# Ledger of designs, part 16: VH-VL binders against Beta-1,4-galactosyltransferase galt-1 (galt-1)

Target 1, 206 residues: Beta-1,4-galactosyltransferase galt-1 (galt-1), of Caenorhabditis elegans (o16374r189to394)
Amino acid sequence: KMSICVPALFGNGYDAKRIVEFIELNTLQGIEKIYIYTNQKELDGSMKKTLKYYSDNHKITLIDYTLPFREDGVWYHGQLATVTDCLLRNTGITKYTFFNDFDEFFVPVIKSRTLFETISGLFEDPTIGSQRTALKYINAKIKSAPYSLKNIVSEKRIETRFTKCVVRPEMVFEQGIHHTSRVIQDNYKTVSHGGSLLRVYHYKDK
Short names: E, the ipSAE of ESMFold2; O, the ipSAE of OpenDDE; V2, 0.75 times the mean of E and O plus 0.25 times the DockQ between their complexes.

## First folded at step 7 (VH-VL; framework fv_canakinumab)

Design c29 (from c22 with heavy chain D31S G33Y Y53T, light chain Q53E; at its last look DockQ between E and O 0.08; V2 from the best seeds 0.00; counts 0 for: pae E 14.2 > 2, placed apart)
Fold by OpenDDE, look of step 8:
Structure c29 (fold): chain C 206 residues (1-206), chain A 120 residues (1-120), chain B 107 residues (1-107)
Amino acid sequence: as target 1 above (206 residues)
Amino acid sequence: QVQLVESGGGVVQPGRSLRLSCAASGFTFSSYYMNWVRQAPGKGLEWVAIIWTDGDEQYYADSVKGRFTISRDNSKNTLYLQMNGLRAEDTAVYYCARELYWDSLEFDYWGQGTLVTVSS
Amino acid sequence: EIVLTQSPDFQSVTPKEKVTITCRASQSIGSYLHWYQQKPDQSPKLLIKYASESFSGVPSRFSGSGSGTDFTLTINSLEAEDAAAYYCHQYYSYPYTFGPGTKVDIK
């Protein structure tokens, strides 16, 4: 019912423990499919080994991209390419698809509600194709796992520009990194969520 | 027994400031979101502001944004509302309300309210 | 912001009659809506949570229904003690908002 797309992953500073935390916590939240796009040749040893482990156990789908994403201007385009690929892969397969990185977590505000229940509520309107979700930055000062438990200090502001999206993949024609660019039908809607029910926690270095 | 007791209300002139307090007892104050809701005489309810458990997040109604500040002292089990630049339209009974974020974000307990009258 | 409207604004009802109050949201809010009751000279009290779930201690004659943009509070067999103002409230997004209220009087 729910899937995650992690676009264009290269040697970008994530360690194996962070990947484990991401996969395990999202699995606990009910995510059934996790698509990770990587260039295997550009991954460090621990990260590569970890991803392979989960891939071999069918916990994730590892998709190998070999485009020169590391060049200036190519990274963003590479991300968009992988986002598009992932969107299409999920069309007709999953009900809801999340687009976020290893250091970003979609989390319901109401503790008694599951992620799926929360998302279902947000998408109660059948014409809503995308929920642009506000992001809360967490100061990841403690550089050890589990990051989400050890780091709890957040910035005061909520980020409404650099948001992350959860979508109905069959309703989206073009998906961006932070927003849905185009829906497939004119009556479909892209809406923004102010963070009262769902938010993205971004564990960034400070 | 859960109790919320508002205080600090009174009569003030426009442009002045007032600070409301809500004293909480009978529950773990730090475990709840807290809200201010006001009601003008003979009018309906208007949500004013919310503060999360750790005080790290606040949200305001547009009508009070930039003028009011919600804060909390968990060590004192007290919620505050600093009201600056008061206007006649701010005249209301101000309620503090406890919000349950583990259920459905409902306001399950309300204080008795404190009256704020802004008049020249 | 999400604007809530209510209908009717006021109604006077004979005891034992059925009362229906409607609340409409300016956009879809799923079921993220509560109903509150406020009796004269009292603080508001929670009646219905999440559109249709009765709060603890609320008489069975109170019920809520609806989702999306249209919601209904129903009082089956109105009692004298039910004379009050009723407010819908959305928590779908900040800022939280209330409906304008419906006042129910007893004839």
Scores: ipSAE 0.858, ipTM 0.926, lowest interface PAE 0.6, mean pLDDT 93
Fold by ESMFold2, look of step 7:
Structure c29 (fold): chain C 206 residues (1-206), chain A 120 residues (1-120), chain B 107 residues (1-107)
Amino acid sequence: as target 1 above (206 residues)
Amino acid sequence: QVQLVESGGGVVQPGRSLRLSCAASGFTFSSYYMNWVRQAPGKGLEWVAIIWTDGDEQYYADSVKGRFTISRDNSKNTLYLQMNGLRAEDTAVYYCARELYWDSLEFDYWGQGTLVTVSS
Amino acid sequence: EIVLTQSPDFQSVTPKEKVTITCRASQSIGSYLHWYQQKPDQSPKLLIKYASESFSGVPSRFSGSGSGTDFTLTINSLEAEDAAAYYCHQYYSYPYTFGPGTKVDIK
């Protein structure tokens, strides 16, 4: 019912442990399909082995895709290509698709509710094609061993300039990393969620 | 028995500051989100601010952003509201309310309130 | 922010009469709405949570319904002690908001 699209995985600041954390924590939350776009030539041996393991075990779909590099790590036009491909893979197949980086997690605020229940409530209005929510930055220095979000130290600030989206893929025509650019029909809409029910945690080193 | 007791209200002139306290007892204070809600005399309820259990997230009504600061001291079981730049429209009874994030984010207990009057 | 409106602003009703209070949201809020009761000179008390779930100790004559943008609080067979103001409250998104209130009085 839920999937994740990771539109670009490249850079030299990450290791296989972060990929394991990403896959395992999102699986715990009920994510059923994870699509990862990467240039295999840029992966070190540990990363290759980890991604191959999860791909061979049908936990992810790994797509080899070469993107032009930019100073910020992603070129806008290349980002559109992977995001669009992933959107189309999910149209008609999954009910809700998340677009986020490998170090970002969508988490329900109400602890007695699953991620699926929370998302279903946010999309109760059938004209909503996209929900956008703000990032919360988390200091990752203290906990990385347990696969439980309750063991992660949180930071005080919320980043409102950057958002991440969950969408109904069949209702979106053009998707970006931080917003839905266009829905399929004019009577469908995008909505910003203020954080009371759903949060996005982004791990950073400080 | 759960208790929430607000204090620190009084009569102040516009532009001055006032600090409200809410003393909590009879429950594990650090397990609850805490809110301030105000009510002008003869008027309805207006949500003011929330602070999460560890104090790392704070949100405010637009009417008080930049002037009010919510804070908590879990070692003293006390919630605070620092009110700066007070205006006549801030005149109200101020309630503290606890919010349980394990169920439905409901305000299940409210204090009796403390009156703040801002007058020239 | 999400604006809540309530109707009516005021009702004066005969005991045992059915009372209906509506709350309308400026955008869909799912079922993320609570109802509070405030009797004269008292603090508010939780009445209905999550649009339709009665809080413990609330008399069975109170019920809530609705989702999306339209919500209703119903008091079947009004009692004298139900004279109070009633407020809806959304927790769908920060900033939280309350409706302006509906005052219910006994004829």
Scores: ipSAE 0.425, ipTM 0.769, lowest interface PAE 3.2, mean pLDDT 83
ESMFold2 (binder alone), look of step 7: mean pLDDT 94; pTM 0.956
OpenDDE, look of step 7: ipSAE 0.851; ipTM 0.925
ESMFold2, look of step 8: ipSAE 0.006; ipTM 0.471
ESMFold2 (binder alone), look of step 8: mean pLDDT 94; pTM 0.956

Design c30 (from c22 with heavy chain D31S E99D L100S, light chain S28K Q53E; at its last look DockQ between E and O 0.08; V2 from the best seeds 0.00; counts 0 for: pae E 12.4 > 2, placed apart)
Fold by OpenDDE, look of step 7:
Structure c30 (fold): chain C 206 residues (1-206), chain A 120 residues (1-120), chain B 107 residues (1-107)
Amino acid sequence: as target 1 above (206 residues)
Amino acid sequence: QVQLVESGGGVVQPGRSLRLSCAASGFTFSSYGMNWVRQAPGKGLEWVAIIWYDGDEQYYADSVKGRFTISRDNSKNTLYLQMNGLRAEDTAVYYCARDSYWDSLEFDYWGQGTLVTVSS
Amino acid sequence: EIVLTQSPDFQSVTPKEKVTITCRASQKIGSYLHWYQQKPDQSPKLLIKYASESFSGVPSRFSGSGSGTDFTLTINSLEAEDAAAYYCHQYYSYPYTFGPGTKVDIK
């Protein structure tokens, strides 16, 4: 019912422990499929082993992705390409698809409600194709896992520009990194959620 | 037992400022979001503002944005509402209400309210 | 903002009769709606949470139903002590909003 699309990993500094935490916590939240795009050549041995383990156990779908050239700014465009690919892969397959990085977590505000229950409520309107979700930064001072348990101090602001989206993939024509750029039908809606029910926690290095 | 006690209400002239307080007891104050809700005489309820449990987030009704500031001191178990540029339409009983994020974001406990009267 | 409307504005009811209060939202909000009761000269009290869940200590004669845009608060058999104003409240998005209220009097 729910899937996550993680854009391409091109040496962005993640370690194996962070990947484990991401996969395990999202699995606990009811995510059934996690699509991970990566260049295998740019990953260290520990990361490769970790990703392979979860891939072999069908917990994730690992997709090799490489760009034919390297230059400044290509990273962003590479992410858009993987986002588009992932959107298409989920069309007709999953009900809701999340687009976020390994250090970002969609979390319901109401603690007694599941992620699926929360999302179902946010998409009660059948014309809503996308929920642009506000982000809360967590200062990740502790550099050891589990990061989400050890780092609890947040910044005193809500990020409404660099948001992340959860979408109905069949309703979206073009998906951006922080917003849905185009829906398939004119009557479909892309809405912004102010963080009253759902938000993204982004664990950053200070 | 959970207890919320508002104070600081009174009669003020338009344009003046007033600061309301809400003293909380009987629960871990720092774990809950807090709200102000007001009610004009003979009228319905109007949500005014919310402050997150850690004080990092605040949201306001449009009617009070730019004039009111919600804050809290978790060390004193106290919620505040700084009201600047008061208008006649701000006349109301002001309630503090606890917001439970554990179940359904319900306002499960309310104070007795404090009356703010803005008049010339 | 999400606008809530209520119907009726006022009703006078004989004890033991069934009371129905409706709340309508300007957009679909799932079940993210609460009902509050406010008796004269008292603070509001939570009655129903999440559209249909009874709050602790609330008599069984109170019930809530609905989802999307249309919600209903029902008092199955009105008691004298139920004379009060009733408000629906949405917490789907900021700003939080209340319905205008429904006043219930006892005949």
Scores: ipSAE 0.679, ipTM 0.869, lowest interface PAE 0.9, mean pLDDT 92
Fold by ESMFold2, look of step 7:
Structure c30 (fold): chain C 206 residues (1-206), chain A 120 residues (1-120), chain B 107 residues (1-107)
Amino acid sequence: as target 1 above (206 residues)
Amino acid sequence: QVQLVESGGGVVQPGRSLRLSCAASGFTFSSYGMNWVRQAPGKGLEWVAIIWYDGDEQYYADSVKGRFTISRDNSKNTLYLQMNGLRAEDTAVYYCARDSYWDSLEFDYWGQGTLVTVSS
Amino acid sequence: EIVLTQSPDFQSVTPKEKVTITCRASQKIGSYLHWYQQKPDQSPKLLIKYASESFSGVPSRFSGSGSGTDFTLTINSLEAEDAAAYYCHQYYSYPYTFGPGTKVDIK
């Protein structure tokens, strides 16, 4: 029903604990498949073991990805390639697909509702192809296992230049990193959501 | 029929306070970010302040920071600007403006403005 | 603070001719820029968003272009009703600033 696309993994920017937290919290929220794009040769042994474990358990699909060289312009366009590949993998298969990084979580505001119920409500209008939500920065530690969001400490910031999307993959023609660039028909819409029902939290690196 | 109606403008002495209101109708007020933008007579536009749809964040221009406070009452569909320590340079028409999204600064609807004159 | 400059300050133009207005930012702002139109004695109106995307109901003679630091608003074949002040507005970072405006009159 729901999937996540992680268009690029910074091998030296994340440790294995963060990957476990990301995958476990999202599976608790009902995410059924996570697509991860990374250069597997650059992963340290702990990270590679962790990703292999989840791949073997069919929780993630790990896609090997290497940029020819590191330039900011090339990195951006290379990341658009992984975004496009992931969009196509979900078209016709997944009802709702999220595009976010490992330190970002979509969270329902109404605690009695699941993520799926919240997203389904936001997409009740059948012409909506994409929902865009701005990031809220948070400095938090995940205090306990099993993983939960109840130990979150908020650093109150928001960035309008950095937003994340959840889409109906079959309705999107061109997906960007921070927005849906084009829907497949003129009567389909992209919508910004103001955070009354759904929020995206960005967790700072330790 | 989206409508924004500012009120509370007038003539006031330097150093005094004034509270502007903006009454909203014809849309779900609590779903939109709101802004104040001012225009001194014969001059250009100056962004003053923003408040998010739920009141979670407020940001101000440097020229008014510490003196002006933007707020909203979503139950009354009303935006406010509390203006303290008024100076002659604050003389302007004050517009309230709806953000087409909560934070995109795409001001798709504007009020007609209310004039604030700060003079001795 | 990001400073926007506009040129020209003022332009008087014969009907049906092309008008070009430029906006320059003091640093790179991507495409995070809107254009507003303000007719005499009226409130401003949104004209172009995200540097190049026309707002709903805006005549096709208006177009925007540019990214980074240099942006252009073009009126292809000026009409009498287009006599107005035109403002660029950046929303790249706080504080969100306007340009000083360009007044366009029609002869």
Scores: ipSAE 0.006, ipTM 0.458, lowest interface PAE 12.4, mean pLDDT 78
ESMFold2 (binder alone), look of step 7: mean pLDDT 91; pTM 0.926

## First folded at step 8 (VH-VL; framework fv_canakinumab)

Design c31 (from c29 with light chain S28R; at its last look DockQ between E and O 0.18; V2 from the best seeds 0.00; counts 0 for: pae E 12.6 > 2, placed apart)
Fold by ESMFold2, look of step 8:
Structure c31 (fold): chain C 206 residues (1-206), chain A 120 residues (1-120), chain B 107 residues (1-107)
Amino acid sequence: as target 1 above (206 residues)
Amino acid sequence: QVQLVESGGGVVQPGRSLRLSCAASGFTFSSYYMNWVRQAPGKGLEWVAIIWTDGDEQYYADSVKGRFTISRDNSKNTLYLQMNGLRAEDTAVYYCARELYWDSLEFDYWGQGTLVTVSS
Amino acid sequence: EIVLTQSPDFQSVTPKEKVTITCRASQRIGSYLHWYQQKPDQSPKLLIKYASESFSGVPSRFSGSGSGTDFTLTINSLEAEDAAAYYCHQYYSYPYTFGPGTKVDIK
């Protein structure tokens, strides 16, 4: 019913303990499928073992993703390609698909409600194809697992310029990194949510 | 103590422009979404516009879209509404309202309003 | 645009009696609805948030219920100071909208 697409994991800035935390916390929130795109040549041995363990146990779908170097910014276009591939994998299969990085968590604001209950409410209007929500930055003070649960210091500010999306994948034609570019029919719409019911916490390593 | 004080209202002719201000104090202004809501004399409330914390996202009621511009200056704790092409139906008391983004998006504090009258 | 309608437009009520105000949305909006109270010559004040949660300092005689398209505000024992206009407000999607209001007077 819910899935996450991680459009690129390049093997830096993310150690194996953070990957464990990401997968386990999102599984606890009811995420049923996690798609991870990575260049496996760039992963260290502990990261490869961790990702293989979760792939073998059907907690993630690991997709090897490599591009030759190109001067014209092919890496950026490659990340948009993984976003599009992941969107298509979820069309007709999952009800709601999240697009985020490993240092970002979609979290319900009302603690007595599950993530699924929260996003189901946001999509009650059947013409809504996607929701964008603002980031809330969390300054990482504790740099050990469980990383996101132990970090209590936050910058109490909202970043409205860099948003993340949850979509109904069957309703989206073109998905970007920070927005839904186009829905499949003119009468369907994209919506910006003000952050009252759903937030994206972005954990910074400052 | 949270305070919101609107100013800049007055009597203007149709087709003219007016700029409203809302001075905020007693809270961290840059952490809140801000709204304009208006009320024609003897009538109900009409939402006009919202601006997000850093000003990148703005949304408008259909009745004012293309004519009104909401903006904010976080260094001065001030919200603005630029109203162009004013019409008689824009006559109203204009309230600024603070929106609590991390809860239920409620308007928890309202100013006292400033009257805009559009007449020949 | 989501249209909210309210019923009744006006209601004159004997003190201590129960007041019921309804709000209907033109489409499903979940529970993303607030109720505001506006006394004569005052700014609006928040009364009920998220369809049913009382805002801080609101007397317990006020309650809200409903979800989807149909919502009610109830004053279970009307006091004289409750004479006011009452507005529902949807925050499900932009543009935000208010209902047309329900005026409650004391008989």
Scores: ipSAE 0.006, ipTM 0.491, lowest interface PAE 12.6, mean pLDDT 79
Fold by OpenDDE, look of step 8:
Structure c31 (fold): chain C 206 residues (1-206), chain A 120 residues (1-120), chain B 107 residues (1-107)
Amino acid sequence: as target 1 above (206 residues)
Amino acid sequence: QVQLVESGGGVVQPGRSLRLSCAASGFTFSSYYMNWVRQAPGKGLEWVAIIWTDGDEQYYADSVKGRFTISRDNSKNTLYLQMNGLRAEDTAVYYCARELYWDSLEFDYWGQGTLVTVSS
Amino acid sequence: EIVLTQSPDFQSVTPKEKVTITCRASQRIGSYLHWYQQKPDQSPKLLIKYASESFSGVPSRFSGSGSGTDFTLTINSLEAEDAAAYYCHQYYSYPYTFGPGTKVDIK
């Protein structure tokens, strides 16, 4: 019913513990499929081993990609390529697809509601193809797992520019990193969520 | 017993400022979202603002955005509403309401309200 | 913002009669809607939560229904004590909004 796409992992900035927390927590939240895109040659040893472990156990789908470019701009384009690939892979397969990184978690505001219940509510309108979700930055000062439990200090702002999306993949023609660029049908909607029901917690290293 | 008691209301001239307080008791104040809702005389309810548990997140109605500031002191079990640049249309009974975020974000307890009258 | 409308604005009803109040949202909001009751000179009280769930202590004669854009509050058999204003409220998105209210009087 729900899947996550983690686009363009380049082996920098994350440790194995963070990956474990991401996979395990999202699995607990009801995510059934996690697609992780990475260049195996650029992954650190511990990260590579961790990803392989989960892949071998069919907990994630690890997708290798090779980009001919090393420039920062190319990395962004690489992310878009992987986002597109993941969107297509999920078309007709999953009902809802999340696009976020290892340090970002979609979390319901209402505690008694599951992630699926929350998402289902947000997509109650059958014409909604995408929910653009604002981020709350959490200062990941404590560099030990689990990061989401140990770090609770947030910035006093909501990020509404660099949002993350949950989509109905069959309704989206073009997906960006932070927004849905284009839907398949004109009557389909891309909407922004005000944060009352769902948000993304971004555990940034600042 | 859960209690919410608003105070700070009164008569003020347009353009002036007023600070409302809501004293909470009978529950763990820091565990709840808190809201201000106002009601003009003879009119309906209007949501004003919300503040989350740790006070780091607030949302406002467009009618008060930029003029009102919601805040809380969890150590004092008190909710505040700083109202600046008051207008005649801000005349209302102001309620503080407790919001439950573990079920359906309902306002299960309301204060008695405090009257704010803005008149020249 | 999500705009809520209510109908009727006012109605005078004989005791024991059925009362129906409707609330309409400017966009689909699923069941993310509450109903509040406000009696004269009192603070509002939660009546129905999540469109159709009765709040604790609410008499069984009160019920809520609807989803999407159209919601209904029903008082199956009006009691004298039910004279009040009734407000729908959405919490689907910020800013929270209320309906304009429906005043119910007893004939």
Scores: ipSAE 0.889, ipTM 0.942, lowest interface PAE 0.5, mean pLDDT 93
ESMFold2 (binder alone), look of step 8: mean pLDDT 94; pTM 0.955

